VHH binders against c4kar8. Designs and how they scored, part 220

Target 1, 263 residues: c4kar8
Amino acid sequence: MAELSTPSPASPAPLDGGRGDELEKFTLRGARQILQLLQDLITHRGLITAHTGGGHSFMTAVLKVDEERGRVVLDPSPDPQANRRALAAPRLTCVTQLDGIRIQFPLVGLGEGQDKGRPALFAPLPAEMLRLQRREFYRLQVPLAHELSCLLKAEDLARKPVEVSARVIDIGAGGVAVVVPTGAAEFVIGGTLPACRLALPDGEPIELDLEVRNLNRQTQRNGTEQLRVGLRFAALPRAADTRIQRYIFKTERALNAKARGGL

## First folded at step 14 (VHH)

Design i4 (framework vhh_vobarilizumab_d1)
Fold by ESMFold2-Fast, scan of step 14:
Structure i4 (fold): chain B 263 residues (1-263), chain A 125 residues (1-125)
Amino acid sequence: as target 1 above (263 residues)
Amino acid sequence: EVQLVESGGGLVQPGGSLRLSCAASGFTFSDYAMAWYRQAPGKGRELVAGIDSGGSTSYADSVKGRFTISRDNAKNTLYLQMNSLRPEDTAVYYCARIEVTYYDSSGSTYEFDYWGQGTLVTVSS
């Protein structure tokens, strides 16, 4: 826990069912609301992380909502193994973000096939969708052009110290998600990585302690596998917190301007 | 505008052969799976044969070994070669474009968005 704040988990992984009562006020169950939200994900070309269980996930997107047939059409992974895991899973847990709002929904009864000659995954419309409007759940998707990185101080399989430069893929008030090549280092959920260095564009790298909250093996759209690590800020000085919030604010404003065709 | 135009139907004696053609236009034919359906007088439509964009074929049990579905992507044309015709093959035959092919544990399911006008095949002496 930090003295300056007690941040909520910034994990890209699905939220626990034990928070059910707390999350109920953010849960959409109306058919029209669900259809509209799925259509918004299509319009904004939102990337979705689909969790297949066992610490595995793949990147997808909603390609189409078929209201007449009561189903969604998803972009399959270029990795056949990721698709096989998805089809074998009893449910997918889909996590994405729209305009700074975390969206999470289950898909059950996944099938495969073709839509207008193109490979596709199909699932019945979800019965519910989470739409989390809390600041503590907000995560900025970091633009690749920013080359935002975090130097992690970890251990390899032989428990030898290793430094891994990890790309930051999302960032929020409570932490970051990073990607590392599979096998680059060993991570333990609940473990602390001391004296890591977060590189922001506006100055010297920020030295901070990170707690491992989540581990997912993610298959990219190009078929390569990477380990996605969710990391919580263990103790964050006010100056560092201010710099992180300024980066988030500045970047979301720039992204919003670009989305409106301004840049 | 998507158009599917069937031809080649007619009157044929039992044991005879016919070749049906379907000329497709208004879409990229090579990207789509295609099918032949038939509808006998007073009955619903029955899937006869399907062919995907890669050339893999499927057939109804009632026609296996007698009918052959094929495609010519350069000519945007779908074919059905019908051999050893029986009176029960009498039907209007429809060319159809497959919008969705869905694979599940029971096999392939096809969903269609366009059909042609049909061509009548009568098998009788």
Scores: ipSAE 0.095, ipTM 0.581, lowest interface PAE 6.1, mean pLDDT 83

Design i40 (framework vhh_vobarilizumab_d1)
Fold by ESMFold2-Fast, scan of step 14:
Structure i40 (fold): chain B 263 residues (1-263), chain A 125 residues (1-125)
Amino acid sequence: as target 1 above (263 residues)
Amino acid sequence: EVQLVESGGGLVQPGGSLRLSCAASGFTFSDYAMAWYRQAPGKGRELVAGIDSGGSTSYADSVKGRFTISRDNAKNTLYLQMNSLRPEDTAVYYCARVEVTYIDSSGSTYEFDYWGQGTLVTVSS
């Protein structure tokens, strides 16, 4: 069985009937396969989003693989705070794309040092790497500076309508992930939030229906709790889909240019 | 609107064969991984077989060597060929569109599937 945190909405029980086999087909565990995929990321200069937990991420790239020491060498962030968070994190979740294929892998035991006289981050080779072929699996980490928000139309515990302005932390072709203060509204997995409004730069808010797909509670550094909500786009109009895709592409290009300038 | 319509279920004797079909509409079928699940009376749903957009397949241990999943992207149709059927294969079979949502910073995968209405398979003499 694969590691699953949320049961299927069509079944209240945890998934155990071989779904792990389906995910396993997308998972590389052989040392040679992992080395080859990392080398492909180097060759294609793949830009990587590294998630450090708590909604924090930074842009990096694999600079080289040190097979003799069993390590990858990563490009540090130009933001010293991001590097400090990465070094303090128990695990990085690295996400990238290669020719439309989503690639994701964990890094544990991150350290810092020098490579050819330049600052670098080092980590042991990952034990596994995930390869997903569907373009809708791609998620753009929304830069905090963009202040992207989605006005959610939800209900409280008494089933009274409430509106919650949620910060969008990631966005893809199939949906968004948002964060809300704990207790701001009640969310039911599989439930629909009608007529929500997604605020993108350079235009009017997009009105759309959202389906709740997952829920996670997170504790911030200051001790406050927030709820992370995964939301799927339901019946998205073509014009809205085009605007979302343009935002993703434009933002990724800008992040890529900034990361390359900082290397 | 996503729609999945299963067909091909019925009553068969042990050792018999059935072929299930699932007609998909409302999405770009070729972009999605698809799966067959089943639910026996009084039991939870279990994954039986999966196929990704590239054609790679996976099977539950209980059906390996007996069941074959396949797809026809030109017809937007998913199939399950069921051979050497046993009484324990009796269940409602569901077609599902596999949907991967956010993969979080801990590496946890939150997958939700779209399901059809199901088709009943009874294996009895």
Scores: ipSAE 0.007, ipTM 0.141, lowest interface PAE 8.8, mean pLDDT 77

Design i41 (framework vhh_vobarilizumab_d1)
Fold by ESMFold2-Fast, scan of step 14:
Structure i41 (fold): chain B 263 residues (1-263), chain A 125 residues (1-125)
Amino acid sequence: as target 1 above (263 residues)
Amino acid sequence: EVQLVESGGGLVQPGGSLRLSCAASGFTFSDYAMAWYRQAPGKGRELVAGIDSGGSTSYADSVKGRFTISRDNAKNTLYLQMNSLRPEDTAVYYCARVEVTYYESSGSTYEFDYWGQGTLVTVSS
């Protein structure tokens, strides 16, 4: 069950078809635009979640773009099983973020090899990339130093109530994505988790009702597997919405200051 | 600047031997896979042998058992030992730096970013 994933606008999970009429205006197809966007991901050290299907993904990054050979070079997973799943997949759906803008693109024809003696994954340049510049798609990647957590009220495998402290990895206007240890609880897409508590760095925890939107078993860059759960805010009190937005803007401003050479 | 300079080519009798050398400069030689390829008059380029940074080797079927590729990382030098030479081995031999190795079900494919000026090998009686 944990392998079932349904994409949503507020989720880092891939959008179905990726090419609906609503998304067409955000789709880049020019070779120069695609090359520039991939280069921007390299420059900003953007982490990419590559979805291999079946509710599986792994963390990667673009290492370089070979314009002459029409190829992108990706960082392989330390987990050989994640790499085998990727190579067997007919298509990878890559999801990342640049300056709050959601970027999504397909890779077809993934192969493996070496680049300058280092293991690497290779794919032809994507024919298209989505660049979604809308508030509902914006996700702040939560700095690990903030130790942002959400206490989830869920059920275990025996359907007994269980409380799980989950690390918040990203946050947006519509929800959060959290990481839970495999086996800590059972989640059902569309299920409601009542009276969960989101702990921000300042102030009291925020009490929220959360809806499960997606589930994904993600292989990290260190080779470990985590269950990623996408959660939608079922309803936000005005005060909670204000606090979440303030945290997002304050954190983004601090990250931008560091990127300008301020530490 | 990356520079690859081949030497050791010449005229040799069928059944004879030659050792080609490639002096590399302008990059960290030990980090790169290296290859030898050849081009006979009026023909396309043919990959002869490859060696990765770890010392693993590969050979074209036409030269397997007769040629040996090796490297000396301390001297930044690539070698090709050619034994039991045949008239069909007559070609200009090029040293190449491998930028990318791509693994396929049919075997590895090498993509080169730099190559030398070549050294002529003529096998004739």
Scores: ipSAE 0.013, ipTM 0.465, lowest interface PAE 7.9, mean pLDDT 83

Design i42 (framework vhh_vobarilizumab_d1)
Fold by ESMFold2-Fast, scan of step 14:
Structure i42 (fold): chain B 263 residues (1-263), chain A 125 residues (1-125)
Amino acid sequence: as target 1 above (263 residues)
Amino acid sequence: EVQLVESGGGLVQPGGSLRLSCAASGFTFSDYAMAWYRQAPGKGRELVAGIDSGGSTSYADSVKGRFTISRDNAKNTLYLQMNSLRPEDTAVYYCARVEVTYYSSSGSTYEFDYWGQGTLVTVSS
């Protein structure tokens, strides 16, 4: 039986719409709450992964909320083809994270134009936004300064063994998400990567088996393509689990202290 | 601080020509799309021509082939060259700064944040 794959709160992959009542308590529908959350994304310069369907996505950001006209203004992709796909899509599913909290919202009626002479994408304000803070779905967004990496043992395009040092972008109790350059290695959903090495600060790398759970291609602001790989921990040793939990706890505490200090 | 001042309006006979100017100040003119719109007595506002920061132009169907919008970024000035004028072109012409340009299947839609006092164009014999 295939495992029911549910994306983590920090995963760029959209949550399955069939989760019903479970997600309702985390869904914001109040106009003031939606406006405040969008403003928080602007203030924190939150990067958004916008899914256009067919496994395609691009990186964007909320540039402006126009309350009077009921619109959100988004940063277009540097890739014209990604913008064309977005404009042709019946809807965008936008996924981002703020302090470990998953934020997901739909945009319908995407258009293009200019804001103060600069190219922009426009959409009506979303009618709902998911703000998911559950312990069982918690994923820590890894600070870039930590330079967290995982040495993956995979296969290249010719099916030869290859080792790829991948940047860890999020981590939770059940797994990690990493980014690799497109073409560096081949990944198959459900495939196992044995004896990978997760490097955490303050200690030796942790050796562990990882199972590929999801794949998502992204175009970066510099035009470079990268592959985001969601990886599940298989048979995680207790010592490794303890170290991962300590890292998550310490990092979350430090991030919360910074957020409070900014007030 | 932002100011748009139109000039060049007047009385002209059918088939004649007229050149409108708009002097802009108080902002970086080259960063903004600019437009001309007009309003005839008892009628609503009609967008006649637009020009973006890159120099791309758009025109209302009623003026295509007769009017030419242009800009001089060194002089912070917007122009509208009007040829083959018709009595139906009689209106107050306004210069406007475009805050938002939205592209749709029916063409570009402009939302203005500033506009001038207008200049009257009367086409009559």
Scores: ipSAE 0.012, ipTM 0.498, lowest interface PAE 8.0, mean pLDDT 83

Design i43 (framework vhh_vobarilizumab_d1)
Fold by ESMFold2-Fast, scan of step 14:
Structure i43 (fold): chain B 263 residues (1-263), chain A 125 residues (1-125)
Amino acid sequence: as target 1 above (263 residues)
Amino acid sequence: EVQLVESGGGLVQPGGSLRLSCAASGFTFSDYAMAWYRQAPGKGRELVAGIDSGGSTSYADSVKGRFTISRDNAKNTLYLQMNSLRPEDTAVYYCARVEVTYYTSSGSTYEFDYWGQGTLVTVSS
C-alpha cells in the first residue's frame, strides 16, 4: 500500500517543565509563524541539539520543511545508536539559537527513511515553538576562533581534586555551558565548583564560583561523544558581570557585522 | 520544469504483453527512486512497482512474477515490462518520482512529488 500524503496531527507535547502561563507570550502556535521560524533556522544553518531523554542528545539540523505534508526533515546522526534512541523516544526536545534568542520545540512521531535518496529523519511540524526573547535567556554561541575556556576545579572518580580545561560553547548573563571529555571529572548536579577561571579573549581570567545545573551526554555530528555541563554563576562580582556582558555585546555585534558584510 | 511522460499503453488480449516507458526531464533522474502506480475504473490508486536509485526493486503482490520494473539512467527513462496480462490489469498507469521513502518493519512506503498524465492499458478480448 502506498501513501501519497500522510497527515500527522501530533498531539502537542509540553515544551519545557510545565511553565505554561509564564512562557505563553513567547510561544508561537500559528502555522505561518512556525513555518517562518523553521525556514529561518534552515537559512541560518542553525545547529539543533535534539534531546532524546535519559541525558542523551545528538546534533542535528532542519534540512527542509514540507509544508504540503506538514513535516520537517532532519539530518540524522552519523552514530546509528543516537538515531535508534531518537526513533525509540516518545518525544524529541529540540533546542537551538537564532541571533542569540533561545528556541525550543517538541517533535513527536519521528520516522526514518530517505529524502531524495539521502538518509533522513521525518517528524510532523511542531504544534508550538518557544522563542525566548528575555535577556536572562540570551545565550551567545561562542565562536570557535575565540578558543574560550574555563578551568574547572572538580574531582575525579576517586574524589581527588583535578583541574579540567573545558571549552566554553555558550555564555549568558547567568552562566556558561562547557564541554569536557567523558571521564575527565565527576560532576554532581547542585554541586559547587569554587575558584574556577574563565578565560576571555581580553584581560585576565575571571575567578568564579560555578554551580552544576545540568549534565548531558551529547553525540556530535562526527559521531563522537562529549559531556556537556551547564554551569550557573554563583555570587558573580559586579566587575566580572560587567566584563562578561561586554564580551557578549562585542562578540554579538562583530558576528552581526560579519553577517551583514556577506562573508 | 520537472516532467514525466508515459507511453506504451494500448489494447491487448489476456495473456499478452506490453512495455510502458516514462521519459523524465527537468531533474537528475539517477538520484531519485521511481515508481509505477495504476488506477482502475471505480478504484483507488495502487502502487504497482518501485525502483530505487541503486536498482533495488519492489512489487505489489498482484503483479509479482508478471511485471518487471527497470530504469535506464543514461536515457532518463523508466520502464515497466508487463507479461501475462489479465483483465484485472486494466487501468491508467502513471509513473511517479519518489520524494520520500519511509522505512517500516515490513518494508518501505513511498510518497510522490511528481507524476505523469498517465497511459491507458486495456486488457480485453
Scores: ipSAE 0.012, ipTM 0.468, lowest interface PAE 8.3, mean pLDDT 83

Design i44 (framework vhh_vobarilizumab_d1)
Fold by ESMFold2-Fast, scan of step 14:
Structure i44 (fold): chain B 263 residues (1-263), chain A 125 residues (1-125)
Amino acid sequence: as target 1 above (263 residues)
Amino acid sequence: EVQLVESGGGLVQPGGSLRLSCAASGFTFSDYAMAWYRQAPGKGRELVAGIDSGGSTSYADSVKGRFTISRDNAKNTLYLQMNSLRPEDTAVYYCARVEVTYYWSSGSTYEFDYWGQGTLVTVSS
């Protein structure tokens, strides 16, 4: 595993391109939205890390958007070698942060020239920009002491209804990851599990429709097998969304405030 | 019983160096990716550096070129060599065992399934 981090809003590392369809909901393709976001980066003087491939990157900024010529103007690196690598690259992957939100976009066809007598880099306006809301990708690891569970309404191999109490291992604004014993139920990516019940501390279980997003079969160190299931909230009532957000906030706050005083 | 024990923290002047160690026990150390993360006072946690079972490394941009992560599988020990320390590096540093998982929103990622107690690093003039 060469990359061990989920990219945070502050991380310069680009997101994996193989996840294009799952990132679609965070992708801006409207010309007006793209222009507005680029203008926001200019207004806030947002520093951009531009990745040229091969582990190379340099720091830049959007200096202006030239709408008439359909291009963005970038600040060149003070390092001539970095500029040469950028110009030779088939694509720049630009990563930045605005108000804690990760922004990523490709630039293709980079050129060099002058803007108002000063050296500048030019590229066509991006056709898309990823605006990754931190909360959508934030994952709280659920403390074992909380004994958080989700009662899943699924099917067995014979398509018979089965209820499985699954341990919740992480939770975010958009879903949960759970662990189930191997063979407890059959899960199909894209399948919907209706009327599942999420048991949070302090209150009644929350009734949720969950969509299966991913499956990962793991062998534990003791040789037992378990299935990890990623589940998306298909639709959340506002009251349920509020309770989940409060649980995440309270738990993260408590973990951050706690000094580690033993294992 | 899985246990991670950090050591090597302390008070150091800006520009100084420290080497952190993490002694692992209760599991086959060589089979797991390992990471260092930190939490500054009043701030959130951040991943500082990671190293996989094959020895490939990754670093946060803020420490790249200054910090070096390494491991000694024969001693079940993880290290973080910290050079050119800055006041902004002041934090509690934690050792973590990493389990690669497929997170529904982000794709392949990691999960910290065991955490150490932490060691305090203070960089002050």
Scores: ipSAE 0.000, ipTM 0.106, lowest interface PAE 16.7, mean pLDDT 76

Design i45 (framework vhh_vobarilizumab_d1)
Fold by ESMFold2-Fast, scan of step 14:
Structure i45 (fold): chain B 263 residues (1-263), chain A 125 residues (1-125)
Amino acid sequence: as target 1 above (263 residues)
Amino acid sequence: EVQLVESGGGLVQPGGSLRLSCAASGFTFSDYAMAWYRQAPGKGRELVAGIDSGGSTSYADSVKGRFTISRDNAKNTLYLQMNSLRPEDTAVYYCARVEVTYYDYSGSTYEFDYWGQGTLVTVSS
């Protein structure tokens, strides 16, 4: 089913509030917990995708938490149109990741102004923040230098078999997100791709059966369109799971060490 | 150092006019929304008028049609032209730099980070 109430773990798309009961145990409502989590996003320079509705989003970051005034300060988009859409929106849905943990929170009542002479967006502190600590929701953003690819066995528009080498943009225990050129193959949500091959830097490609969980078309800055495909591992052999986890842990450790070295 | 210095206040008869000026320094004036607010004896602060960096204006219902806010970015100066003054307009008028502007269908709501020392306007016969 194409419901977006629970998007693929590999997708930055927001989780639906209709799952409140299921997500309640992952929801922070304490003022101190919310303040600490927002401060952690500042410390780790976490990038946030802010969804403004109507299929629009922009990249931002928390610059400051103003506890005395009960508000957050956000980095505005370099695109003035994105900022205008955000200010006009009744609500922003912010999605980010910290140490592999998915974080999502609403912002209502967005304003604009200056923070220490720099343009900024302002919003009241969120009343709640979702922090998904389950292993299945963790996603590592794959460094471009690793050149991770997955060879997908798919079909073209004429239902002819086609092989597409797709760049892996994120990876977790439950799946991967990949980028393919628009029109390279036809993907159907819920469809299965058998015997795909995931190339990790340290060994032979891993043969995997993948299920298509979501599709998102993204226009690049140069005007070209790329399709982002969220893919679930249908069932991982233990050896494959171990190799994927080892890659994730090693890469996270290296990224964390690099960030801390920047202190 | 951010400084806002108001001038132009004084005693005026009902129906009279005054023009308030605010000289700004220590920041890039043209980048900021600016506002005038007032505080009458025994009352809280009231937003009078605001103007954003693009020149869009907003006014309190009590002054609409009588007051005009304007800015001169070349001179780093904010103005409030006050016409048809009433005894109820008696207050200390403050120039303020807007830290945050919130938008809705009724207009703009402002939060301030800096303001001047104020200039007294007395409307009395």
Scores: ipSAE 0.223, ipTM 0.663, lowest interface PAE 3.6, mean pLDDT 83

Design i46 (framework vhh_vobarilizumab_d1)
Fold by ESMFold2-Fast, scan of step 14:
Structure i46 (fold): chain B 263 residues (1-263), chain A 125 residues (1-125)
Amino acid sequence: as target 1 above (263 residues)
Amino acid sequence: EVQLVESGGGLVQPGGSLRLSCAASGFTFSDYAMAWYRQAPGKGRELVAGIDSGGSTSYADSVKGRFTISRDNAKNTLYLQMNSLRPEDTAVYYCARVEVTYYDWSGSTYEFDYWGQGTLVTVSS
């Protein structure tokens, strides 16, 4: 609520939309730290969403780090179009999560080839990786078993009101990401969806206004596409905020307990 | 080389209209989402309007019903039609190519690979 610093009116906008100087303290540039973090992603079999620009992304994973050649090996998409978009992109923005910590890094100079006779994507090791440990940046990956849904009040292609039950795939202190079927509704970045209903496992749905922050056509590991919609909570009541944070905390602790039990 | 060049800014009286243009070059314009941002003295940059590659549009609440974003893919040009201008619309307006969206509910929402040089709009009597 209270802001201790004001934006500089003369400075260029940061590439990350206004968080550039705050994010610098979370940026890793040491070669050893970068290699260790990439190895941790391999060890935990972390799924990566690779953004190719233009509202497109695909699911991938780091298969291998070739330290001697200074490159990372990624799992290609089963969708050839997703791979073509990735190879044509000036950069990939890779986003993942490890132990509740958001990790983001750029890959530039992506190439295609083979690793041990199998198709693979290659890129030079990133010069930097972002590790965001702040709670405001934390995103809980919602377990499928929870069947968490949000009933969206949106408009169809003809601008007629429609209600869409969307599956919540991640949730944080400031918003949710949902998946919707292609053509189910029209979404406009910056638009407000009034009186939507977020269903948590422990009570009646929470009624709240949601702002559309991002749209992404995501190609899944099985080659199917989903529209992913990022939604920010607007004017969130204290009781609703408490319930959302309690859900996140309880679920995170349960997931961390299971991970520790997997010795 | 990627380049974005804004034009159409100027001095207008309250209630007047202006049309901003952004000429894009050096990339496949039709493949990218595009946006207009503005920055008034002493304020941060704010998203005014966005348009994706499919033509879906978004607007800040302060400009809804008054501003219209559009694109002409054949001319590689982005437009912002501004009607019913108010003194509080006074700002430098920037054209931006949207490279990727950060999933940050607390702040960052866009990564911009390229920004234009800006065009000044002054609304004064």
Scores: ipSAE 0.012, ipTM 0.186, lowest interface PAE 8.9, mean pLDDT 78

Design i47 (framework vhh_vobarilizumab_d1)
Fold by ESMFold2-Fast, scan of step 14:
Structure i47 (fold): chain B 263 residues (1-263), chain A 125 residues (1-125)
Amino acid sequence: as target 1 above (263 residues)
Amino acid sequence: EVQLVESGGGLVQPGGSLRLSCAASGFTFSDYAMAWYRQAPGKGRELVAGIDSGGSTSYADSVKGRFTISRDNAKNTLYLQMNSLRPEDTAVYYCARVEVTYYDLSGSTYEFDYWGQGTLVTVSS
């Protein structure tokens, strides 16, 4: 077999429409974001379960994205009946996973034809994609003993470049929350901080681009004020993601062992 | 190199018949849906008839019962048998290769990637 493939869940059920309002925050509608996510599925050879309705589904994959014609090209099923059901369906619900992240999107107006002399299925690019990144719900409160810091590359109040060492108070697979000294730097929601350095207890600092997601001013019991900044990992290489997840997992296990009264 | 070459056009009287042929080369003919288009003077291109790789056919309402599309995969040739011709059938007829076939409740819709040079059909006394 010359073609590589990745394992896929047998047939994950689509998320229902009654949860639409709850899922809105995880729905991508930007054309650029949709194209990038589809390209990620191609790069990682993600297997897709396509639901045609009536309890029927088939296994497919995105073969390519045709930006010029605004369409996606899919691998047809080896079962001709599955392809006929798909072509007859008013809508396909496509479900897949990428590194534990559930991805779901509709395809409307499916067609069939040839791509470079091979049978293929064609559909207009989806107008929306659901990316249920379960990682975003998990945040580890960083133990003070770990002295985790992130060196932020930001601008001061005079808009000059400045480097600020910020204490990391919580960390998840999608980002960190930090505390910065008052007046040390100016932060704008949606702003990008390039080439910041996250220091974990082992290994060299991880170089990251961070996006400002939230700003919270907190008054301490003694009357002092601190700024808490929520930062999203704008792009995270697999090696960096692995190191962060390993730190989170290892630290959580250690905290859980301590809570049970022993190692 | 994809080539589609039409033949069989000409002058015919109302009520007459013509058979158009399209010789295809440069691709695996049997894998593709094929169609006949026409373009009348001063008008846009109109789909006349389509045939998929499995032999299923579709026709424009204006030609149903009068025209028959067929294919010979061994000869890589597409045909259009035109009977009971009317002055309104006067047009240049084009052979086309279907890139994508879409299905909906109204029938099939085609997108094309290649057309032949066309063959002129004139229906007049």
Scores: ipSAE 0.289, ipTM 0.695, lowest interface PAE 3.1, mean pLDDT 82

